# VHH binders against Mitochondrial protein C2orf69 (C2orf69): the designs that were tried, part 28

Target 1, 361 residues: Mitochondrial protein C2orf69 (C2orf69), of Homo sapiens (Human) (q8n8r5)
Amino acid sequence: SSCSQARTMNPGGSGGARCSLSAEVRRRQCLQLSTVPGADPQRSNELLLLAAAGEGLERQDLPGDPAKEEPQPPPQHHVLYFPGDVQNYHEIMTRHPENYQWENWSLENVATILAHRFPNSYIWVIKCSRMHLHKFSCYDNFVKSNMFGAPEHNTDFGAFKHLYMLLVNAFNLSQNSLSKKSLNVWNKDSIASNCRSSPSHTTNGCQGEKVRTCEKSDESAMSFYPPSLNDASFTLIGFSKGCVVLNQLLFELKEAKKDKNIDAFIKSIRTMYWLDGGHSGGSNTWVTYPEVLKEFAQTGIIVHTHVTPYQVRDPMRSWIGKEHKKFVQILGDLGMQVTSQIHFTKEAPSIENHFRVHEVF
Short names: E, the ipSAE of ESMFold2; O, the ipSAE of OpenDDE; V2, 0.75 times the mean of E and O plus 0.25 times the DockQ between their complexes.

## First folded at step 13 (VHH; framework vhh_8emy_2)

Design m2 (from k2 with F104L; at its last look DockQ between E and O 0.58; V2 from the best seeds 0.72)
Fold by OpenDDE, look of step 13:
Structure m2 (fold): chain B 361 residues (1-361), chain A 122 residues (1-122)
Amino acid sequence: as target 1 above (361 residues)
Amino acid sequence: QVQLQESGGGLVQPGSSLRLSCAASGFTFSKYDMHWVRQAPGKGPEWVSSISYSGSYTNYATSVKGRFSISRDNPSKTLYLQMNSLRPEDSAVYYCAKDRYPYLRGSEFDHRGQGTQVTVSS
């Protein structure tokens, strides 16, 4: 009675190689502009600039056919990003005892994500002026807010004027920094080589200093082309709490258009993105005032809303989903180009999916 | 049911110190930011201080900054307010307040205690 041991071939678990997208995405060097003044010298914000990857047009010196009209430099596109809660510099987030788990969504990392989403664009991250408990973004320079960053939207806070002057000053500072070759390249790759200077005592021998020629690492001078405001186009992106800035801009549109420079800036805005907008103010997470949205409809700005169940299906904040629906409806009824997408609808509401909107919008 | 019980209030002289305590129950204390608010007679409620759920971060109203210190003990579910250099203007009912949202949104209070009276008088 030969008991044929049926070798149960254990089906080799196809270890799905989660392509850990090795976030060795070469952290493009962001230029940090600290304390950029807006409309008021006391009203300043920090900005991060990630320049467009200059196509190194290796001008192959094709022999100069003389008469080719210098191609007008392509209109410089600028993406303005307003971060949400928790988001900060990567170094701060990694050390943050509460927020370290979200380090992948640091300002530098999101700037890099946006640079892939918007090729050949300058990416500007406009940091909030204050963070309550080092986690809640307070856009005090753009919108009247309580101590916790909940907005009180109005028509005359001067958010457009502030934003415009921030851009003017940031553009000037970026140009001057480039001209002075004093790009303090924050080479984060200074691995602190722990030179454990072991104090070995030993003796006199004068052997010849081999001058280690420090090979000048080719500073690939990323040719930061200085941004110009005159021919610039803009995309505005608000994420989570950053959407309060976008909302405030809508409230100010009617008055802001009275200034010629601000009106020109408004006309240069092509698109606006609300990425999973949210705050704790109890209402006006989405602008639903028909009079405000009528002024917005006259701009011709393309509107994109990308939301997650984390915001729009929150039972504790049921107004958010209602207001979002109403916002999109009113814009549609006004004949605006508006898109609305709810991401991760098959997944449980999570803060992870809230951040992941950056990958899928 | 969420319960917050303040204690440690009293009548004290200017320049004295007082320590308030708030015993919390009925929720996962370690998941919520906690706050102190005060209300003086004839005035609206005033925010005094906040502490993050981990206890790692604190904020203070300008009126109390450098004099008051908020702390928490998550194992005992107790919030504290050390008040130093007390002034007559600090006289109020002090309330412990729970944040509405776990971890994320310290901008709204959903529960407060009965309060404890602090009176600073010569």
Scores: ipSAE 0.867, ipTM 0.955, lowest interface PAE 0.5, mean pLDDT 87
Fold by ESMFold2, look of step 13:
Formats: sequence, structure tokens, C-alpha cells
Structure m2 (fold): chain B 361 residues (1-361), chain A 122 residues (1-122)
Amino acid sequence: as target 1 above (361 residues)
Amino acid sequence: QVQLQESGGGLVQPGSSLRLSCAASGFTFSKYDMHWVRQAPGKGPEWVSSISYSGSYTNYATSVKGRFSISRDNPSKTLYLQMNSLRPEDSAVYYCAKDRYPYLRGSEFDHRGQGTQVTVSS
């Protein structure tokens, strides 16, 4: 591990990596699933899982006899995040000569931000399957894409089925990892030298400065259950290039709901966030087809759009801002609950503020 | 205005090597990713290779991987394609192409040159 800043070659950006022992510890607490098959077993994605610290509803009495029979797990919330261009594992980003200055936005660090934003939720980062020039994210398993990862949306590619099967397989693989490791993997690191200052350590609260060795500290009262699809709910988040996945899902809604399992999955999605969506290609950064948006409006999903001048006020990509406004207007006319926020409007457009949307959405 | 001028093509035997060059002017060369694209008669254009604006990263089509090498010299504003172990199916007009967007804004083909003919036969 090294806490050093590299020279910046990109004016107006944050130069170098921010270093913290706490950030390195949190990165190690992410469970990396290196090969998760989707709907087609030959097509896989890498996923990253971070469970929030054991905060939330206190465990209450479950229905059952004194005999130990299968208690029903409490309902779970899962956040699915699709990263944008440049974003990768921290170790890879620090080695990237062109993009090391953006290491604060690594998959692990964003997962940590999301865990604080969505307490008591399971955070899943779903990595693209291909990166052009090691920097442009290409979501080939979710949407028909050209060589640069620009999408060609259609109604039958199979993104919903792929996502659903990724989750089924990822949940199973994470349960296998849990059976080989203690429940402490979900909310506690294994290093003894860390000085942890989590938002809440109620099992260790009021115990002075003695968080040293876990000699008799059981977390049975505050333990998270393993990830489970049973009664689960979902929030979907696309950032930058990752928004192409959300857009493809919208195109597929009408056909995808014909499958009973996929329809149940769609009905479990509470909220979708488009965070500063953008890609090249001259059009189709935001969905503006009324027939597609009409199907989406029937779902009752809560929609949030958060954008910055980097995307919506770029003269070289002038369609992005126009399409964003049309997306919001059409959904609003259809009666859908839609928020639309433009952040950093008093600042010059910058890639720094593009990434900082994660801090303000 | 953007100007791209390819050179170095020719008629060669299978297994031979050629080095293509592309001289660039009319834009800040070091800000843009660059590409090689080829087109055989009666076929659509085919992407061959790309290189990042600093030269640090490259990508290749599967048909040329391991045989072709893309490079750039930013001070001289020149893009190169070293082609080794040439095959008859590599015969085409080769074009260098500028990306439309600088740095990290995305990728899209923009301007291309006049092309240089590569013919691999006999």
C-alpha cells in the first residue's frame, strides 16, 4: 500500500489519490465475485458486494415454536450500481497512467459511499464485461454495443433476464462464501490493527477505547442475514456510461414482464437513479420514446435524475441536455414521480464534479 | 483543418512485414485517441486497432492481435501501425482515424485520411 499523489495531466481535476488507512480497510471488506454467470452461462460479469454495518431494525421475535425450525429472514434491500467509464478496482486504477487521479471513485470506494447513503442495504457493483482502451466501459452482456460501448437499444436483447440471473447466481455464490467464512465478513474486517470509526458499533458502544481483540464479542443480536431474493426490494443506480443498462431495461419492460420471475423482479424495484448519464454517439443518452416511457410509467417506480453541467451543458454533446429534459417531461406528463436535479450549476463543467454527483444525489 | 496522411503501404508476400505511418496536423494530436481502420473491396470498414491519447493503452481486433502493433509519437504528431506476419486477408486500404472527443469524453470515429493500400498476395 502506498499513500502518494501522482502528477495530474488533466486540468481542473483532483490530482493524485486520496489516501486513508480507513479507506484501505473498507476496500478489503468488499467481497469480490470474479465470475458470475448470467442468463447465458458463457456470459459472466464481475460483481462486488458490500454489506452495510449491522445497523437497522432490531431483531424481533420470529414466528415459531421453541424447537429450532427455519425462521424467516427479514426483508432485504439491495442497491445495484452500474459504474461508468474509468471506474475499476482501486488497485487497477492506481496503475492507470491516464486515470490514476480518479482513484477515489474506484468500485470499492463508491460501494462505501453507497453503503452510507443506503443504510442496512446490500450494495452490489455490477462491472461491465469489457473496457475499450482500459477506460471506456462496455456493457456487452446487457445491451448491443459498438466497439466503444455505445448502445443500440432494442426490446429483446435480454438485459432483464441477464440481470435477474446474475443476482440469483451472485446471491448463491455469496452464501457459499459466507458458509466458508464467519458472519463477521459482512460488517467486520479481520485485521487487528485498524482503528475503526464506523457510524455505529452498538455491540462495542460505551466500551471505551478497548476495541482490540474480539474475545467474547458476538454480533448475534445485530448480524445481517446472507443476501436473499425472498421478499427483497431493489434500487437500481446507473452512473455515467452505466446508465445504458437502465435505459436498456426500460426498452425491455413490455416483453420482460411476460416471464413470471422477471415480472416479480420488476415489481420489487422501488427506485431507479440516473446519475449524470452520458456517452458519445450523437443521441440516445436518455430514453425519449413515448411508447417506451409509457410502459415504464405503469410500473410506479420512483425516478431520480441527478445531472451536472459536465454532461448536460457540454457543447460537443448537446443532445444530452435536450434528451434529459425530454425524458423528465414525458414521464412527468405520464404521471410518474420524477425528480430532476442539476448539481454544481455555479461551477464550470468538470469531470471532478461529474464524479462528485455521488456525494450530493 | 484536420489533416491525416497515411503512407507505407505496398505489395508484399505472405509472411512479410510493413510499417504504416500517419502524419497528423490541424489539431492537438496528444489530446485524442487514434485508430486504424481498413476496408477491403466490397466489404464494409473494419476496425483494426486503437491507441489512447498518451500512448499508454492499445486495443486490437482479434484478427490482428499478436501480429500488429500500434504506436504513436506525440512530439512528431505521427501514428504508426507495425504489421507483421501479413496474410492475404489483411489486404485492404488502411486509414488512420482521429477520435471525435478529447481525453475521457467518450469515443467515436471522426476524421480519417486518404488511406494507403496494402496488398498481400502470391
Scores: ipSAE 0.654, ipTM 0.858, lowest interface PAE 1.4, mean pLDDT 81
ESMFold2 (binder alone), look of step 13: mean pLDDT 87; pTM 0.879

Design m3 (from k2 with Y103T; at its last look DockQ between E and O 0.78; V2 from the best seeds 0.75)
Fold by OpenDDE, look of step 13:
Structure m3 (fold): chain B 361 residues (1-361), chain A 122 residues (1-122)
Amino acid sequence: as target 1 above (361 residues)
Amino acid sequence: QVQLQESGGGLVQPGSSLRLSCAASGFTFSKYDMHWVRQAPGKGPEWVSSISYSGSYTNYATSVKGRFSISRDNPSKTLYLQMNSLRPEDSAVYYCAKDRYPTFRGSEFDHRGQGTQVTVSS
């Protein structure tokens, strides 16, 4: 009775290669602008600028006809991004004992994600002026806030004036930095090769060490075209806590339009994105005032809302989902172009999915 | 049930030091940011200090900065406030407050204790 041991071929678990998108996203060099003044000398913000990748026309010297491709006019579109809680410079996040796990969502990395989402655009990251406990973003220069960054929206805080002047000054600073060739490109990729010069004492003869000419790696001078506010178009993006800035801008629209320069700036805004808006203020995470939204509807700005269950299905913050629904409804009733998407609805609410909205919006 | 019990208050002279303690129970202490708030007679509540859930980060009101130090011991579930160089204007009931949200959802005062009286008088 030969017991034929049926070798149950254990089906080889197809190890789904999680394409770790090791986004070795070549960290495009961001220009950091420290302490850019806005409306008041005491109101300053840090800005990061990521220029559109100039197509490095590798002029392949194909000997063909010099059809002078007229240099394509420099990109005139600007994306303004307002970060959420936890987000900071990559170096700060990697060292943060509480937030290091979110380092992939650093300001530089998100700027790079946005540069792929918005090709041929300048990406501006406008950092908050304060962070409570090094994690909660406080946009004190744009919106009246409590100590924890919860907003108190009003009609006259001067957020539009501040934003406009920040852009004016940032544009001027970026142009001047380019003209001075002193782009201190923080090539942080200088891995300090620890030349442990072991001090070997030995005395003997000075044979002519060939000075290895460190070939200056051709710093491919990314042709940083200076941005111009003239004829510029804008996309505004708020993420999480950064949405408080967008909300404050809505409250100010009626008064802001009275200034000719600010009205011109408002007219240059094409689209606004609310990415998973949220704060701890108990209300007004989404603007639901019909009088405010009626003024907004007159702008013709296209509205996109991208949210996750982390915000809109939070049982501890049940107002967020209600307000979001009401915001979208009122804008629709006012005849605005509004889109609303809830991402990751089949997954458990998570901070990871909250950040992943950047990949899918 | 969340419980916060403040202690260590008293009557002290100007320039003296005092250490407040808050014993926490009924929640996972190590997952919440913690706060001290104070209320003087006839005044509204004033935020004094905050500490992150890990204890790595602290913030202080301008009025107490450089004089007060917040700390926590997560194993014993105890929050502390070291108060140095006390002034008459520091006289208040001091409350330990729990953050409403664990870790990253935001910061808001949720539960507070019964408080401990601090009186600074000559």
Scores: ipSAE 0.871, ipTM 0.956, lowest interface PAE 0.5, mean pLDDT 87
Fold by ESMFold2, look of step 13:
Structure m3 (fold): chain B 361 residues (1-361), chain A 122 residues (1-122)
Amino acid sequence: as target 1 above (361 residues)
Amino acid sequence: QVQLQESGGGLVQPGSSLRLSCAASGFTFSKYDMHWVRQAPGKGPEWVSSISYSGSYTNYATSVKGRFSISRDNPSKTLYLQMNSLRPEDSAVYYCAKDRYPTFRGSEFDHRGQGTQVTVSS
């Protein structure tokens, strides 16, 4: 077997070849932000950050290197993930009598999967603000929703503004937490985290936000770059119910571009993934309005759709598959680059394969 | 075929209690979330409460929270609504509703039956 997972910190060739002990566990800092305001002070979301691996800002600022010009900070890539029904923090899922069987798809575990998929990116999980019966995700802060979280999309709800302000506030909170506290190092073998609340004393524009830090590791490392909006780029990922957020953003593009900051944010989005989107309501699981998709096609964003028979071949929700095909066809007719894949087509539809899309997209 | 039979309504004074029952048949009761909805004269349907398929979780409309309690008995395939501190605005026909989907595919009403009348007046 091969276990080589080398971590190199210098360009010099030092150290012998060792397969059994050459792989050092690269630990990312995990930060749970329990109350992050958006554009409206009454609308907040919980966020989970798995910070990118890499050298800390201190190495960029070392006095010996900037002989002629100051070092430029490296550009950052951020992955924004909107989870689906059932998904919650690991400790909550294990206590849920109906959802414990899906604990492997907790917010923390999916963040770890995404970190492997996007190894140099900051991973953000943006939790819904309400869960009906503790299991159906309702994205009330992003889209008008009925009691079950089924969306009613429109052009002026304010999802882009909310997301932008969430990021501004979350970045400020994360920057303060990563620079001023003993950092917890995320270990991929540690599933449950015992995060403890700490009182907020931040001076930045993040008023009244509380920061929840994960339990400290026995080892402290300062090799993380704090999140920064400067020259940042973004990938957005919706899974299952979380796709309603991506859909709402599409409906808002024309109006949202009128704000200079939001327009700049839109231009920084490189890629969007729809992973097995689905919800109740009889329609509107995929965007199929040509006028909406025309605006989206002008952005040049790369689009990926990944679906399973659980959603697109469900006789009880027959609109989902039809709408998915129409979404892909309209975008293709508009000249947009769209990847579309159906996974597990030789297997019976199952909720397990629905979640396993995270492993194969 | 799904069959839902509501019972336990009646005419009561304000402040009284009633317990509604819903006998279910024609589906695997323990695999579905269940709901109570009500409809007053001249008004559209109003959601009252929901309970998860195991009975472990409940949700309530703000107008009834703290006064109403939903429960279920899966072996007897029966859904209940305990209504305490009844008010005149609670007067309505109450309907038992099955969720449309047997799994974690979403939540949506699939209500059946004739309902049971609750009238609260002095």
Scores: ipSAE 0.624, ipTM 0.843, lowest interface PAE 1.6, mean pLDDT 80
ESMFold2 (binder alone), look of step 13: mean pLDDT 85; pTM 0.863

Design m4 (from k2 with Y53W; at its last fold request DockQ between E and O 0.82; V2 from the best seeds 0.78)
Fold by OpenDDE, fold request of step 14:
Structure m4 (fold): chain B 361 residues (1-361), chain A 122 residues (1-122)
Amino acid sequence: as target 1 above (361 residues)
Amino acid sequence: QVQLQESGGGLVQPGSSLRLSCAASGFTFSKYDMHWVRQAPGKGPEWVSSISWSGSYTNYATSVKGRFSISRDNPSKTLYLQMNSLRPEDSAVYYCAKDRYPYFRGSEFDHRGQGTQVTVSS
């Protein structure tokens, strides 16, 4: 009785090549402008610029027919972002013993999020001039503030003049920095892979010094053509503490319109976003003065408010939710284009959801 | 109930040193930034120094910078102010103040103690 052992051929496990789509998210290089003067030489801010996607397409000079009107470059759109508390450069946040858990909301990361939200736009991050205890943003060059950055709004601090001159100077500096090839590329990718070269001994004498001509990778000088301020359109975004700048601009509107250059700049502002506005000043987190908002209504600026329970349902800061509701109501009553959304209403109030407003607005 | 008890004040000569202490109770001390505020006779309150909840970061008023040092011990729930090179203009009641908000929500003076008198006189 010959028991024929049926050799069960074990089917070879096809090692599915997980194509790790290493999305080389080409980390768009941010240009850092460390000291940009505004209204006066003593009032300076640091700016971060993220250029629009696609300016690196070389117009191949096809020998175009000389009679084609040079298509006026499409009016360049600029997003101006004012950060909140805790937010800083990614390198600073990762090393910060208190703020490291919020590193995903760094200035570079938020600039990247905004670049996806606003395609074909320049993203400007305008840093506060001071941070109390390295966490509370103080916009002292835009608004009179206490030591903690709580604002004291007025009509004559010169926030519009400061912002306008910052933009003029930042545009000029971005032009000159590109012409001088001094792009301090903050390449994050200096993760020194300590490739422990194991000393493999092998002797063999093969001669051929192929001089690898290091092809100079043409560093495609992103020709940051600085947009003329005259042909530019603007979106203003305040996040959390950064909303104090937007609020101060509202208080100054009546006086600011008297300057022809500032009035032209105001007319170039298309939209304003208040993202989860909040501060610890006890009042005026949202502007509720009818006379201020009446001047704002005359601009035709589109208003968007995106808030979370972290700010508008905080029992320790109950004025924030009341003022927000009143702000939206007054703007509606004045006939402004205003939208208001409360995000994460079914979730517990959290600082994580406070930051997540950037993903959902 | 929040309690803050300042100690270590006294009468000293110009150029002397003092160390103030503030014993904290009735709240989670390690969640709040802490502050020193002073008030001289006939003057309003003046901010002196702040320290973050972890103790990692400190700020000082320009008038005391380089002379005063704020520190904290979270396990013992104690705030300190080392005052060196004291001047007559440093004469005030010194108050320990708790921040109103934990961690990152904002910063505002909340509760303060009874204070401790510092007098700098020749």
Scores: ipSAE 0.891, ipTM 0.965, lowest interface PAE 0.5, mean pLDDT 88
Fold by ESMFold2, fold request of step 14:
Structure m4 (fold): chain B 361 residues (1-361), chain A 122 residues (1-122)
Amino acid sequence: as target 1 above (361 residues)
Amino acid sequence: QVQLQESGGGLVQPGSSLRLSCAASGFTFSKYDMHWVRQAPGKGPEWVSSISWSGSYTNYATSVKGRFSISRDNPSKTLYLQMNSLRPEDSAVYYCAKDRYPYFRGSEFDHRGQGTQVTVSS
């Protein structure tokens, strides 16, 4: 929340609203996966990965145990972020004649904010598959949508299966890319550590391998474990229009649990954040059906809602605030752990504060 | 009072072109996305095309993409639809529609005009 991008959102100052060099470097660290298949190969999404720099995610060599096979990666936490309207890659947003003023909320910059907020986690941005008029995010692969991307929720669309398969495929694609880079950069130090920790060192020694890999190594002192589903846990975050994905997942819980792989995935979800959800349509911006919420409450997932007056105190869209209150109330009555916060209550409703929820949640 | 006045329809042969116009008043035209919607007898309304409030971005129904072109002139508060290579299935009443919300606050059809009839027959 305290990244350089957040500081540049101030209204004053002669330097304008620009990210620092650190944010630009982190945007260059993002791995962009341009075509990730879901459950249906004809339905793909673009994903953006920002690998965590937290201490628990860096590879460490372990003391050798002769009976031990190759090291297993440690358990990982993954944050899945579903962006809202207008949000796109930084390069697209800077060229956008209508929305360039919101460039600080690009996919890359939000990923950086989330990496600071969740420092031991891999950050995934899951981009919508269609943007109407280059601004309305349409999550057609997750939920039945009209041409503007407004949802029609149902129990059997397949959003859980789509998300699960996206993650399986994205993790495989990122493992191949990151493992190749990590191997090249890591060779000098990891061979020495590998010999101390591997049965090869204790059994027969592989002196030729050190020389070969050292000659190709680059000067980099750090490597990271690739993303892995092994014992992974998840936090899901929807912002604005992106909340439609979270809502669709709730509608599907009862049927989706019948698939053992999807049930295991659901059980790996620890926390869900709804950040200032909103869309047109007169209703169904927040889930208020008790049957759906009863299934959700059985999961034990921790729920956070963070809203602003832009969405919940809009007289033209008065259902949003009422539905938000019902969502929180019903889940609380069902015994779920729910945090609910309204931010910027002493300020006029604004699009700026709508986006600034990323800084304060 | 929001007012939308469509014009430019008529009876034409297949393969012909028509240009529809929509004069707008009673709201700040340059703040709102605008749409063309059509309705054939016995059918529900069908979205045809949309244009963003600045005119920078357009989108089209698959059935008309490559044949129709939406545009706007914000100073004159006028929306246009250039329809080329007209087909019998394009026959409908064409309506100009204002989006309910400015900018990207939301998207929903709101006010529409009285429509202009387009008939494409041999």
Scores: ipSAE 0.647, ipTM 0.868, lowest interface PAE 1.2, mean pLDDT 81
ESMFold2, look of step 13: ipSAE 0.643; ipTM 0.862
ESMFold2 (binder alone), look of step 13: mean pLDDT 87; pTM 0.882
OpenDDE, look of step 13: ipSAE 0.876; ipTM 0.958
ESMFold2, fold request of step 14: ipSAE 0.599, 0.574; ipTM 0.846, 0.830
ESMFold2 (binder alone), fold request of step 14: mean pLDDT 86, 87, 87; pTM 0.878, 0.887, 0.879
OpenDDE, fold request of step 14: ipSAE 0.886, 0.877; ipTM 0.963, 0.959

